# Designs tried in a protein design chat: miniprotein binders against q9bqp7. Part 259

Target 1, 240 residues: q9bqp7
Amino acid sequence: VPQNWFPIFNPERSDKPNASDPSVPLKIPLQRNVIPSVTRVLQQTMTKQQVFLLERWKQRMILELGEDGFKEYTSNVFLQGKRFHEALESILSPQETLKERDENLLKSGYIESVQHILKDVSGVRALESAVQHETLNYIGLLDCVAEYQGKLCVIDWKTSEKPKPFIQSTFDNPLQVVAYMGAMNHDTNYSFQVQCGLIVVAYKDGSPAHPHFMDAELCSQYWTKWLLRLEEYTEKKKNQ
Key: E = the ipSAE of ESMFold2; O = the ipSAE of OpenDDE; V2 = 0.75 times the mean of E and O plus 0.25 times the DockQ between their complexes.

## First folded at step 23 (miniprotein)

Design mf4 (at its last look DockQ between E and O 0.86; V2 from the best seeds 0.72)
Fold by OpenDDE base, look of step 23:
Structure mf4 (fold): chain B 240 residues (1-240), chain A 89 residues (1-89)
Amino acid sequence: as target 1 above (240 residues)
Amino acid sequence: SREELLERIKELIKKGDKLLALYLLFDYILKYPDNPEVMIEVAELLLELGRPQYARLVLEWAKELAKKTGDPELIEKVERLEREIEERS
């Protein structure tokens, strides 16, 4: 049990979007601060097993590609991910704010992969928006807040070259999602609350993306795990 | 066997195939994630490979495992190796 328990959901906020919610998705800029990001917390609190799984993978890739080849591969993966997020932001943005859609950004296997998911996405409330949990003292940049199949979700878009049909295969992504949910639900910049999460794993080959829906119960379970990771991070920093 | 894998890794180190040896060391750890003795053996070999940063990480893992088992001798062994790493660094 976390020593510093804090609820994921804010009882003072209504689940109903206020009628005054702007038609334009929120895009709060991430401020560079001393406050740790969700990503940083998760990275620094990986288990030794997780670390060595990653290192083994890296060494395998280096053996296959060489050191320079691996650097290039890593750079390309990063670029593809960035372009995918930019394309999604463009797709999900209101038409009035659509900068000239770089048609080239839309011609990706990842975009093809998520088309069936995008059909079920509506009511976009936030895109690439910063969240801060003031009490728990962490920040994050969430990809999207929107309705998925009529349920308001924090949506996290992921790229993969390998099938991830199970949520367990998404590593710490569920923790990231609930961390963003909990922060958003307690961030004064947001007037609404989210109770669900969605991880979408897009595939480079255009094969149908896997949606991993997280209901309120599952979110609460992962929230407890997130709190434990956050505590571990905090303890590690105190001892440095 | 565990012993055969360890010997194979040692042979690769002797041959100068450091990248493959390093991969196999990580694989070896992951095959026996609950064995602190394996962690100690791997840490020693990582030092030989000139990878003290990984050796430290493995020894931290060994220490975590040793604390769970309550084996004070194992903890002492890990701490001794940690000191040796710091002295060589």
Scores: ipSAE 0.689, ipTM 0.905, lowest interface PAE 0.6, mean pLDDT 91
Fold by ESMFold2, look of step 23:
Structure mf4 (fold): chain B 240 residues (1-240), chain A 89 residues (1-89)
Amino acid sequence: as target 1 above (240 residues)
Amino acid sequence: SREELLERIKELIKKGDKLLALYLLFDYILKYPDNPEVMIEVAELLLELGRPQYARLVLEWAKELAKKTGDPELIEKVERLEREIEERS
């Protein structure tokens, strides 16, 4: 039970999905602020078990690849993730003209992996857009807000080298999604709100991506856990 | 076994096989996080390997366990080592 509970939904804001036809998806610029990001909060509040699982994995990789090999591996994984997100933003954005730029971004196993998901995505309202929770004082950069199978969702795109067929395999990703939802729902840059989330895990070999849909009830459960993580982060800052 | 793994880690540290020792030590922490006395020893090994930030995390875990067992001698031992780490940083 969080000490300072706050609702994920804004009662003063309509949850009507068809308030207007989408024109161009919103892309609110990320502003430099002193308030923490969602990802920083989550990274700084990992459990001791999560920390040591990560460190054991890191040391095993260093033993296998060498220190320089591991650095190259992590740089390549990071680059692949950036290329994937850039390609998705391009695919989901309206196009007025043909501009062939970095066509290799569109030719990847990850893009092939998500094709069956993209068929169910429509009504894109935001892409790579900043959100700020003005009351709880945190910021984020969400990947996408769009309808998935008729439900308006905050959609988070992830790349993975291991299969993640269950939402439990996605660790903190559900917390990230609900944190973005709560921020968007209380951000004055947005006139609408969302009640659902979607995590899409894409695979390098092109295997069908795993969607993890989060209805309002599941989002509320994870929202409580997010609030606890935010409280933990805030308490750590007070001691610093 | 638990004892065999810990002895191997100590031997690797003596030999200077730092990377393998660290891997096995993190593996040990994940497998056997249930004995606060041993976790204090693990924290000391992490300090020897130059990882004070992880030693502090192990000691936090050890203190949580020691409080549940109600052993004030162990709690004091953990807190003493925590103060020693803070003084060195």
Scores: ipSAE 0.663, ipTM 0.902, lowest interface PAE 0.8, mean pLDDT 85
ESMFold2 (binder alone), look of step 23: mean pLDDT 80; pTM 0.751

Design mf5 (at its last look DockQ between E and O 0.05; V2 from the best seeds 0.00; counts 0 for: pae E 13.0 > 1.5, placed apart)
Fold by OpenDDE base, look of step 23:
Structure mf5 (fold): chain B 240 residues (1-240), chain A 89 residues (1-89)
Amino acid sequence: as target 1 above (240 residues)
Amino acid sequence: SREELLERIKELIKKGDYLLALYLLFDYILKYPDNPEVLIEVAELLLELGRPEYARLVLEWAKELAKKTGDPELIEKVERLEREIEERS
């Protein structure tokens, strides 16, 4: 049990979307400060076993691709992920911003992969928006807040490619999502709360993306794990 | 469903998308810590596909999970599979 328990959901916020949903998705800029990001917390609190496993994977990939090939691959994966997120932001943004769509960004297997998910996405409330949990002292940049199949979700878009050396960031994706949820639900910049999460794994080959829906119960379970990771991070930092 | 997710993981492995498969597998384990046998099944599949190194990794997860769950039978199964992998390698 976390020593510093904090609720993921804010009882003071209405579960019902306020009728005054902004027509434009929120895009709060991430402020660079001393507050750790969700990603940093997760990276710094990986178990020895996780680190070891990831290093083994990295080594294997280097053996398969060579060192230069691995570097190139890593760079390409990163670039592809970035482009994918940019494309999604463009797609999910209001039509007025669509005029500047780089058509090249839309021509990806990843975009093709998520098409069936996008059909079920509506009511976009935030895109690439910063969240801050003031009490728990962490920040994050969430990909999307939207309704998926009628349920308001924090949506996290992930790309999968053969072989991605940075599996480190993928294992904790559910923790990342709930961390964003918890932060958003207590961030004064947001007037609403989310109770669900969605991880969408897009595939380079254009095969249908895998939606991983997280209901409120599951989110609560992962939230507990997140809190433990956050505590571990905090303790580690105090000891440095 | 759990079954559908497991099938998806297996399909991804068969397609050679090991990273995604392992990610989903890990998430599955986090969601359903009561079913550690899935790791053994995936490890066996990876072995069948000629990926003993990935099988070893999955088995390491299985060991870790078994330690957390206190399941000695799982530990024994994992150790047996590890030995089998070493013998085949």
Scores: ipSAE 0.005, ipTM 0.192, lowest interface PAE 10.5, mean pLDDT 84
Fold by ESMFold2, look of step 23:
Structure mf5 (fold): chain B 240 residues (1-240), chain A 89 residues (1-89)
Amino acid sequence: as target 1 above (240 residues)
Amino acid sequence: SREELLERIKELIKKGDYLLALYLLFDYILKYPDNPEVLIEVAELLLELGRPEYARLVLEWAKELAKKTGDPELIEKVERLEREIEERS
């Protein structure tokens, strides 16, 4: 149980989109700073068990592919993820022009994989936008805030080449979403808030993506776990 | 054999050696991805033993693998058990 609990939701804010808001999604720039990012907090607070599983997976991949093969694999996975996020930002942006789209960016199995999800996404409020929790002092870069099946969500897009993603991705995905949600709900750059989360796992071969919806109650449960990870990070930094 | 490995994983879980069991279970699924029902069995065992935190982790693996197989009854089992784990949390 965290020693300093803080609410995920801001009672002073509306949980509903405003029809009078600008049609262009927010894209708050990420600034260099000493304040920790969500991903850094999660990486620095992995349990001994999580680290062991990651290292064992790396060892198996290196045995299969060789060291250079593993480096190439990892680099390609990173590049594909970046291109996927760029393509989604382009598709979801109301500023559609031929000059803004890279044709190779739109041709991937991952984009094909999410098509059925995208038809249920509307009312995009933010894309690739920085968030900061000004009280708890952490920052992040969220992928998307939009309505999914009528509910305003922080949406996190994940790519997977395999049916079973590596344990770090499985274990921390909900924590990442609620951390972004809490930050956005207490960030003065945003006039609205969100109560739900969505994790979308897209597949390289174009197979239908898997949506994982998180309602407000589930988000609150994961929020408590996020607060424990942030508290652990703060304690480790005092000893560093 | 795959049955011997599964029995060892279940034995380790019953003895409370969860870390080693999870490592072997992860290796099992990489080697035998055609049997996602094993993950459901392991998640049920973990829940019976009062460890919903480990059951949820295993079930998240099962959900992803079940979606890849496209078996609607298996997907339904995963989702039902996931809801049961949330109730007992």
Scores: ipSAE 0.000, ipTM 0.132, lowest interface PAE 13.0, mean pLDDT 77
ESMFold2 (binder alone), look of step 23: mean pLDDT 78; pTM 0.730

Design mf6 (at its last look DockQ between E and O 0.96; V2 from the best seeds 0.72)
Fold by OpenDDE base, look of step 23:
Structure mf6 (fold): chain B 240 residues (1-240), chain A 89 residues (1-89)
Amino acid sequence: as target 1 above (240 residues)
Amino acid sequence: SREELLERIKELIKKGDKLLALYLLFDYILKYPDNPEVLIEVAEILLELGRPEYARLVLEWAKELAKKTGDPELIEKVERLEREIEERS
């Protein structure tokens, strides 16, 4: 049990969007601060086993590609991910704010992969928006807040070259999602609350993306795990 | 066997195939999770490979495991190796 328990959901906020919610998705800029990001917390609290799983993978890739080839591969993966997020932001943005859609950004296997998911996405409330949990003292940049199949979700878009049909295969992504949910639900910049999460794993080959829906119960379970990771991070920093 | 795998890794090191040896060391760690003796052995090899950064990480893991088991001899061995790393650095 976390020593510093804090609820994921804010009882003072209504689940109903206020009628005054702007038609334009929120895009709060991430401020560079001393406050740790969700990503940083998760990275620094990986188990030794997780670290060595990644290192083994890295060494395998270096053996296959060489050191320079691996650097290039890593750079390309990063670029593809960035372009995918930019394309999604463009797709999900209101038409009035649509900068000239770089048609080239839309012609990706990842975009093709998520088309069936995008059909079920509506009511976009936030895109690439910063969240801060003031009490728990962490920040994050969430990809999207929107309705998925009529349920308001924090949506996290992921790229993969390998099938991830199970949520367990998404590693710490569920923790990231609930961390963003909990922060958003307690961030004064947001007037609404989210109770659900969605991880979408897009595939480079255009094969149908896997949606991993997280209901309120599952979110609460992962929230407890997130709190434990956050505590571990905090303890590690105190001892440095 | 565990011993055969270690010998294979040592042979690769002698042949100069350090990248493959390093991969196999990580694979070896992952094949025998929660074994502090394996971690200590791997840490020693990583030091010989000139990879103190990984040796430290492995020793931290070994220390965590040793604390869970309450084995003072393992803890002492880890701490001794940690000191050796710092002296060589």
Scores: ipSAE 0.641, ipTM 0.887, lowest interface PAE 0.6, mean pLDDT 91
Fold by ESMFold2, look of step 23:
Structure mf6 (fold): chain B 240 residues (1-240), chain A 89 residues (1-89)
Amino acid sequence: as target 1 above (240 residues)
Amino acid sequence: SREELLERIKELIKKGDKLLALYLLFDYILKYPDNPEVLIEVAEILLELGRPEYARLVLEWAKELAKKTGDPELIEKVERLEREIEERS
């Protein structure tokens, strides 16, 4: 139980966006400041077992690929993830059309993987948009806010390679979603709130992506865990 | 056995196979994650390997576990090693 509990939902906000809003999704610019990001908080509060699971994996990869091979591998994974998010932003933006010069990027296995999910996504309200929790003082950059099967969600897109998925991202993904949700719900740049989450794990080989829907109750449960991680982060910074 | 694995790791370090030794050290502590004495042993080996950054992390883990057991000798041993790392740096 967190000592400084704070609600994930804002009773002063509607969970229905204004129907007269323009169809252009929000894209709040990320401003550099001294407050921590969601990703930094989560990375700095991993359990020691999780830290060494990651370090063992890194050493195995270095043994198999060499140090230069591992560096190239991680650079390629990062680039593929960046291109995936850029492609999704382009696909979901009503004012951008897919350019033919970007066709190879848009025909990646990851984009094929999510096609069946995208058919259920509509009413896009935000893309690659900054959020700040003005009371709890943390920031993030959410991927997407849209309706999924009729429910307004914070949607987070994740990539995974088979047969060797990146294990760490599965453990903290729900905490990322609820942290972004709570920040958005208490950020003055947004006039509405969101009560549901969706994690979409896309696969490099084009296999159908796995959606992980989070209803309001599940989001509230993970919110409590996020608050504990934020408190742990704050305590660690006091001891530096 | 634990002792056989640990001696194999020490032999690899003597032969200069530092990358394989690191992998096996991390694999070793993950096989015995609830044993603070194993973690302390690994921290000492990481110091001998010249990796104090990993030794600090392993000692933090050992201290968390030692506090749960309430064993003051283990806590003191961890804190002694932490002081030795800071003195050598």
Scores: ipSAE 0.644, ipTM 0.904, lowest interface PAE 0.9, mean pLDDT 85
ESMFold2 (binder alone), look of step 23: mean pLDDT 79; pTM 0.721

Design mf7 (at its last look DockQ between E and O 0.95; V2 from the best seeds 0.69)
Fold by OpenDDE base, look of step 23:
Structure mf7 (fold): chain B 240 residues (1-240), chain A 89 residues (1-89)
Amino acid sequence: as target 1 above (240 residues)
Amino acid sequence: SREELLERIKELIKKGDKLLALYLLFDYILKYPDNPEVLYEVAEILLELGRPEYARLVLEWAKELAKKTGDPELIEKVERLEREIEERS
């Protein structure tokens, strides 16, 4: 049980978007502060087993590709991920804010992969927007807040070369989503709250993406785990 | 066997194949994650490979496990090696 319990949901906020919903998705810039990001917290609180799983993978890739080949591979993966997020932001943004859609960004297997998910996405409230939890003292940059099948969700887009049919195979992604939810629900820059999460795993070959929907109950369960990770991070920083 | 695998890793190190040895060490850790003695042995090998950063992580893991199992002798052994690493750094 977390020592410092804090609720994921804000009882003072309505789940119903106020009628004054901005027609334009929120895009709050991330401020570079001393405040740790969700990603940083998760990275620094990985289990030793998780660390060595990644290191084994890294060493295998270096053995196969060489050091320079591995650097190139990692750069390409990063670039593909970036382009995918840029393409999604372009697709989900209102037409009036669409910079010239680089049609080339839309021609990816990842975009093809998520088409069936995008059909169920509506009511975009935020895109690439910063969230801050003032009390718990962490920040994050969420990909999207939108309605998925009529439920308002924090949506996190992920790329994968391997099928991830189960939410358990998404590692710390559920923790990231609930961390963003909890921060947004208590961030004064947002007038609404979210009760659901969605992890979408897009595939390079264009095969149908796997949606991992997180209801309020599942979000609450992962929230407890997130709080424990945050406490661990805080303790590690005090001992440094 | 576990012992044969460790011996093979040591042989690779002697041959100068440090990258393969390191891979196999990580694989070895993952095969025996709940054995603090294995982790201690791996930490020693990581030090021989000139990888004190990984050795520290492995020793921390060994210590955590040893505390859970109630093995004070292993804790002392781990802490001794941690001190040696710190003194050499």
Scores: ipSAE 0.618, ipTM 0.873, lowest interface PAE 0.7, mean pLDDT 90
Fold by ESMFold2, look of step 23:
Structure mf7 (fold): chain B 240 residues (1-240), chain A 89 residues (1-89)
Amino acid sequence: as target 1 above (240 residues)
Amino acid sequence: SREELLERIKELIKKGDKLLALYLLFDYILKYPDNPEVLYEVAEILLELGRPEYARLVLEWAKELAKKTGDPELIEKVERLEREIEERS
């Protein structure tokens, strides 16, 4: 239980998005600040157990692939993730035309993997957009805000190779989503708020992606955990 | 068993299989995460393996646990080893 609780939802904002949606999703540019990012807070507040789980995984991969093989693997995973996010932004943006799309971005197995999810996504309100929590002083870059099966969500897209899931991605993904949600709900660049979250895990081989829906109650539970991580981060910086 | 795994790790270090030894050390502490004596032993082995950066993290972990359980003797051992690491740097 955090010492300094703050609500995830903003009572002065509509909890029901306006049906008249603009044709252009928001894309607020990220500003360079001393204010910590969501991902930095989460990385800097990993428990010792989480740190050594990651280090054990790295060592196992190096044993399997060699040091050079692991470096190449890591580089390729990063590039595939970046291409996946670029492709999704292109697909979900109503401004994109056929001439402006990179055909190589659309040929990924990850894109095939999410097709059934994308059929349930509509009303895109934001893509690759910065959020800032004015009171709690943290910043982030969310992937997408859109309706999923009729519910407005902060949507986070993740890539995974089916036989070797990345353990770190399952520890903090819900915290990342609710941190973005709380920031957006209290960011003056946004006139609406979001009560739900969605984590979509896409697979390299094109197998159907797994959606993980988070309703308002579940988001509130994870919000409490996020506040604890932010509090822990702040305390560590006072002692440095 | 705990002691069998630790002896296996020490044998690997003697044979120069440092990468496998490091993997097994991380696996070892994750099996016994609430035991500060185990963490202290791992920190000593990490120093012999030439990985003081990991030894520092493990010693911080051991000290946090030793403070929770009220083990001042172990806290003193951890702080002595932390100073030894600083002197080698």
Scores: ipSAE 0.592, ipTM 0.888, lowest interface PAE 1.1, mean pLDDT 84
ESMFold2 (binder alone), look of step 23: mean pLDDT 78; pTM 0.714

Design wm1 (at its last read DockQ between E and O 0.91; V2 from the best seeds 0.82)
Fold by OpenDDE base, fold request of step 25:
Structure wm1 (fold): chain B 240 residues (1-240), chain A 103 residues (1-103)
Amino acid sequence: as target 1 above (240 residues)
Amino acid sequence: SERIKRLEELAKEILRLVEELRKITDDPYVLKLLDYAELLAEFALDAAKRGDLEEAEQMLKWAIEYLEWAVEEVKKLGVSPEEIERLIRKLEEAIRELEELLK
C-alpha cells in the first residue's frame, strides 16, 4: 500500500459534464518546472531487469542494423510517433482551428489504423493539454480527453510495429493514463472528472488499431501502482 | 577501494553532464535519452557503493553511450555549439577514465 495514498477520483467533482463545457478543447501549455513529469517518473523508476532487457534488445538490433542504423531506426520511430500525434490533434481539433491540414500528415498507416476508433470518439474536451497534481507534485501532457463509445476517457495514442492485443503488453502505458487522470481530476484548470482510460495502439501497416479500455475499477488498480512508482521516485530523489 | 571511489566519481560526473545538457535543450527526444543515461548512472553509482564493480562498469558504459547519443542529437539541432564542444571534451575525459578503470 502506498504510504502517501491519494484518491484518483475527486469527490467534489460531478461525473456529469456541466452544460457549460467549452465548445473548444482545452490546450493548457506545459510549464517546465522542477516538477517531474509522469514520463520522467516512469522512466526513472524502471527496474534493473527492465534495463537489462532493453540493452539486450538494443545489442541485437545493433547487430542487425549497425550502430548508426539503430540510431536512425530509433529516431525514425520517435518521429513517426510525433507526426502521428500531430495528425490526431489536427483531426480532433475544431474546424476553425484547422490551420492548413498538412495532408501529408494524414497519409500514414497509423492514421488508417485508428479510423475505426475515431468513429467512436466524440465530445473532445482536451487535446495536448498539461495536467498538474499539486499535492502529489507531478505534471504531464495528456494526448486527449474525449468520449469513447459514450464514456468520457483520457485517451493515450501509441504507435507500434508489432501487435499488442493485450493491455499487459503496453508496459507502463496504463500507469501513464491513470497518472494523467488523477492529475486532471485534481487540477483546478479542469472543471470535470474522468473515470475511464483508453489506450489505442496504432499500427504502421494500417491494420486495425487495438483499443484497450480501462474502466474505473481497472483505473483504480493501476492508480495504486502509479502511486508506488511515484513514491519510489520521490525517495530516490531525496537521497541524491 | 580506490577503484570503487573512482567509479563513484565517474558516475557523479555523468550525472553532472546530464544536468548540464538538460539546461541547453528542451527537445523531448534528447530529454528521453538523458533520462535514461541518468538512470543508468544512478544504477552505476549504487552498484559501486555496494562493491559490485562489474555492474557499475557495465552501467557506466551504457550511460556514456546514451550521453554520447544525446550530444549527437543536440548537435543536429544546432543548439549552443560552444557549450556542446565543452561538454564533448568533458565526456571524452569521462570515457578515458572509464577505459582506465576497465584495464
Scores: ipSAE 0.799, ipTM 0.910, lowest interface PAE 0.6, mean pLDDT 91
Fold by ESMFold2, look of step 24:
Structure wm1 (fold): chain B 240 residues (1-240), chain A 103 residues (1-103)
Amino acid sequence: as target 1 above (240 residues)
Amino acid sequence: SERIKRLEELAKEILRLVEELRKITDDPYVLKLLDYAELLAEFALDAAKRGDLEEAEQMLKWAIEYLEWAVEEVKKLGVSPEEIERLIRKLEEAIRELEELLK
């Protein structure tokens, strides 16, 4: 169990969004600071075995593509993820005219892949918005807060291809979602909270994306695991 | 031993270079490469302190590869060209030290 347990939900906040909330999604700017981001905590607490597996995968890819080919492949995967998130922010923004002007940004198999999910998304409250947990001392940039099939979620959009990109830790996606959720629920820039999470895995070929819904109980289970990773990070950097 | 101490010193130099490069750019792709270089250099330090020379050498090889990759990406951005050339020279010195240790 974590040495420094802290609840994921804020008892001082309503579970239900206020009907008087602004009609435009929140976009709190990410500011430079000393405290670590969620993604840095997760990356810096990778095990040696995870690193060895990723390096083995890298060597196989280099055998197939050459070193320069592999670097180009990796750069393109990173750019595709960035473009995917930019496109989704544009699509979900109330300024539809800007979406129309960004037609080339919207052309990808990944965007086709999520269309059926987007039909179930409504009530967008935040897009590409910074969160900070002042007590636990971490920050993040969440992708989206919206209702999915009637439930308010922190939604995280992922691109998927096999093999997985080496830059991301394997199976850390639920930890990322609950870390954003816990930070948002205790961030004074937000007047509401969320109890659910959604991970949407989109595919390059346009195949239907897979949603992975996380109810409050499951989020609480992963929150404990996130606290352990954050504790590990803090202890590791304390000795630096 | 002497070899362990040199591996520790090299890992610490890699970590210093990572931090210097972070001061030059906030490009997210470069920062991700630097985060991996940092992790690997820290694993190398731990391995060296445990006397696992083979692991320390392997982790340093990988850390340097990511740092070289990060430098290449910063060069493509065109920011701070004189500072990046200074860091390239320091990185080349680190590579020569590793090559001597691998003999």
Scores: ipSAE 0.790, ipTM 0.911, lowest interface PAE 0.7, mean pLDDT 86
ESMFold2, look of step 23: ipSAE 0.787; ipTM 0.908
ESMFold2 (binder alone), look of step 23: mean pLDDT 86; pTM 0.865
OpenDDE base, look of step 23: ipSAE 0.778; ipTM 0.903
ESMFold2 (binder alone), look of step 24: mean pLDDT 86; pTM 0.865
OpenDDE base, look of step 24: ipSAE 0.769; ipTM 0.900
ESMFold2, fold request of step 25: ipSAE 0.773, 0.784, 0.780; ipTM 0.905, 0.909, 0.906
ESMFold2 (binder alone), fold request of step 25: mean pLDDT 86, 86, 86; pTM 0.865, 0.866, 0.866
OpenDDE base, fold request of step 25: ipSAE 0.790, 0.790; ipTM 0.908, 0.908
ESMFold2, last read: ipSAE 0.771, 0.742, 0.782; ipTM 0.902, 0.891, 0.903
ESMFold2 (binder alone), last read: mean pLDDT 86, 86, 86; pTM 0.864, 0.867, 0.867
OpenDDE base, last read: ipSAE 0.792, 0.793, 0.792; ipTM 0.908, 0.907, 0.908

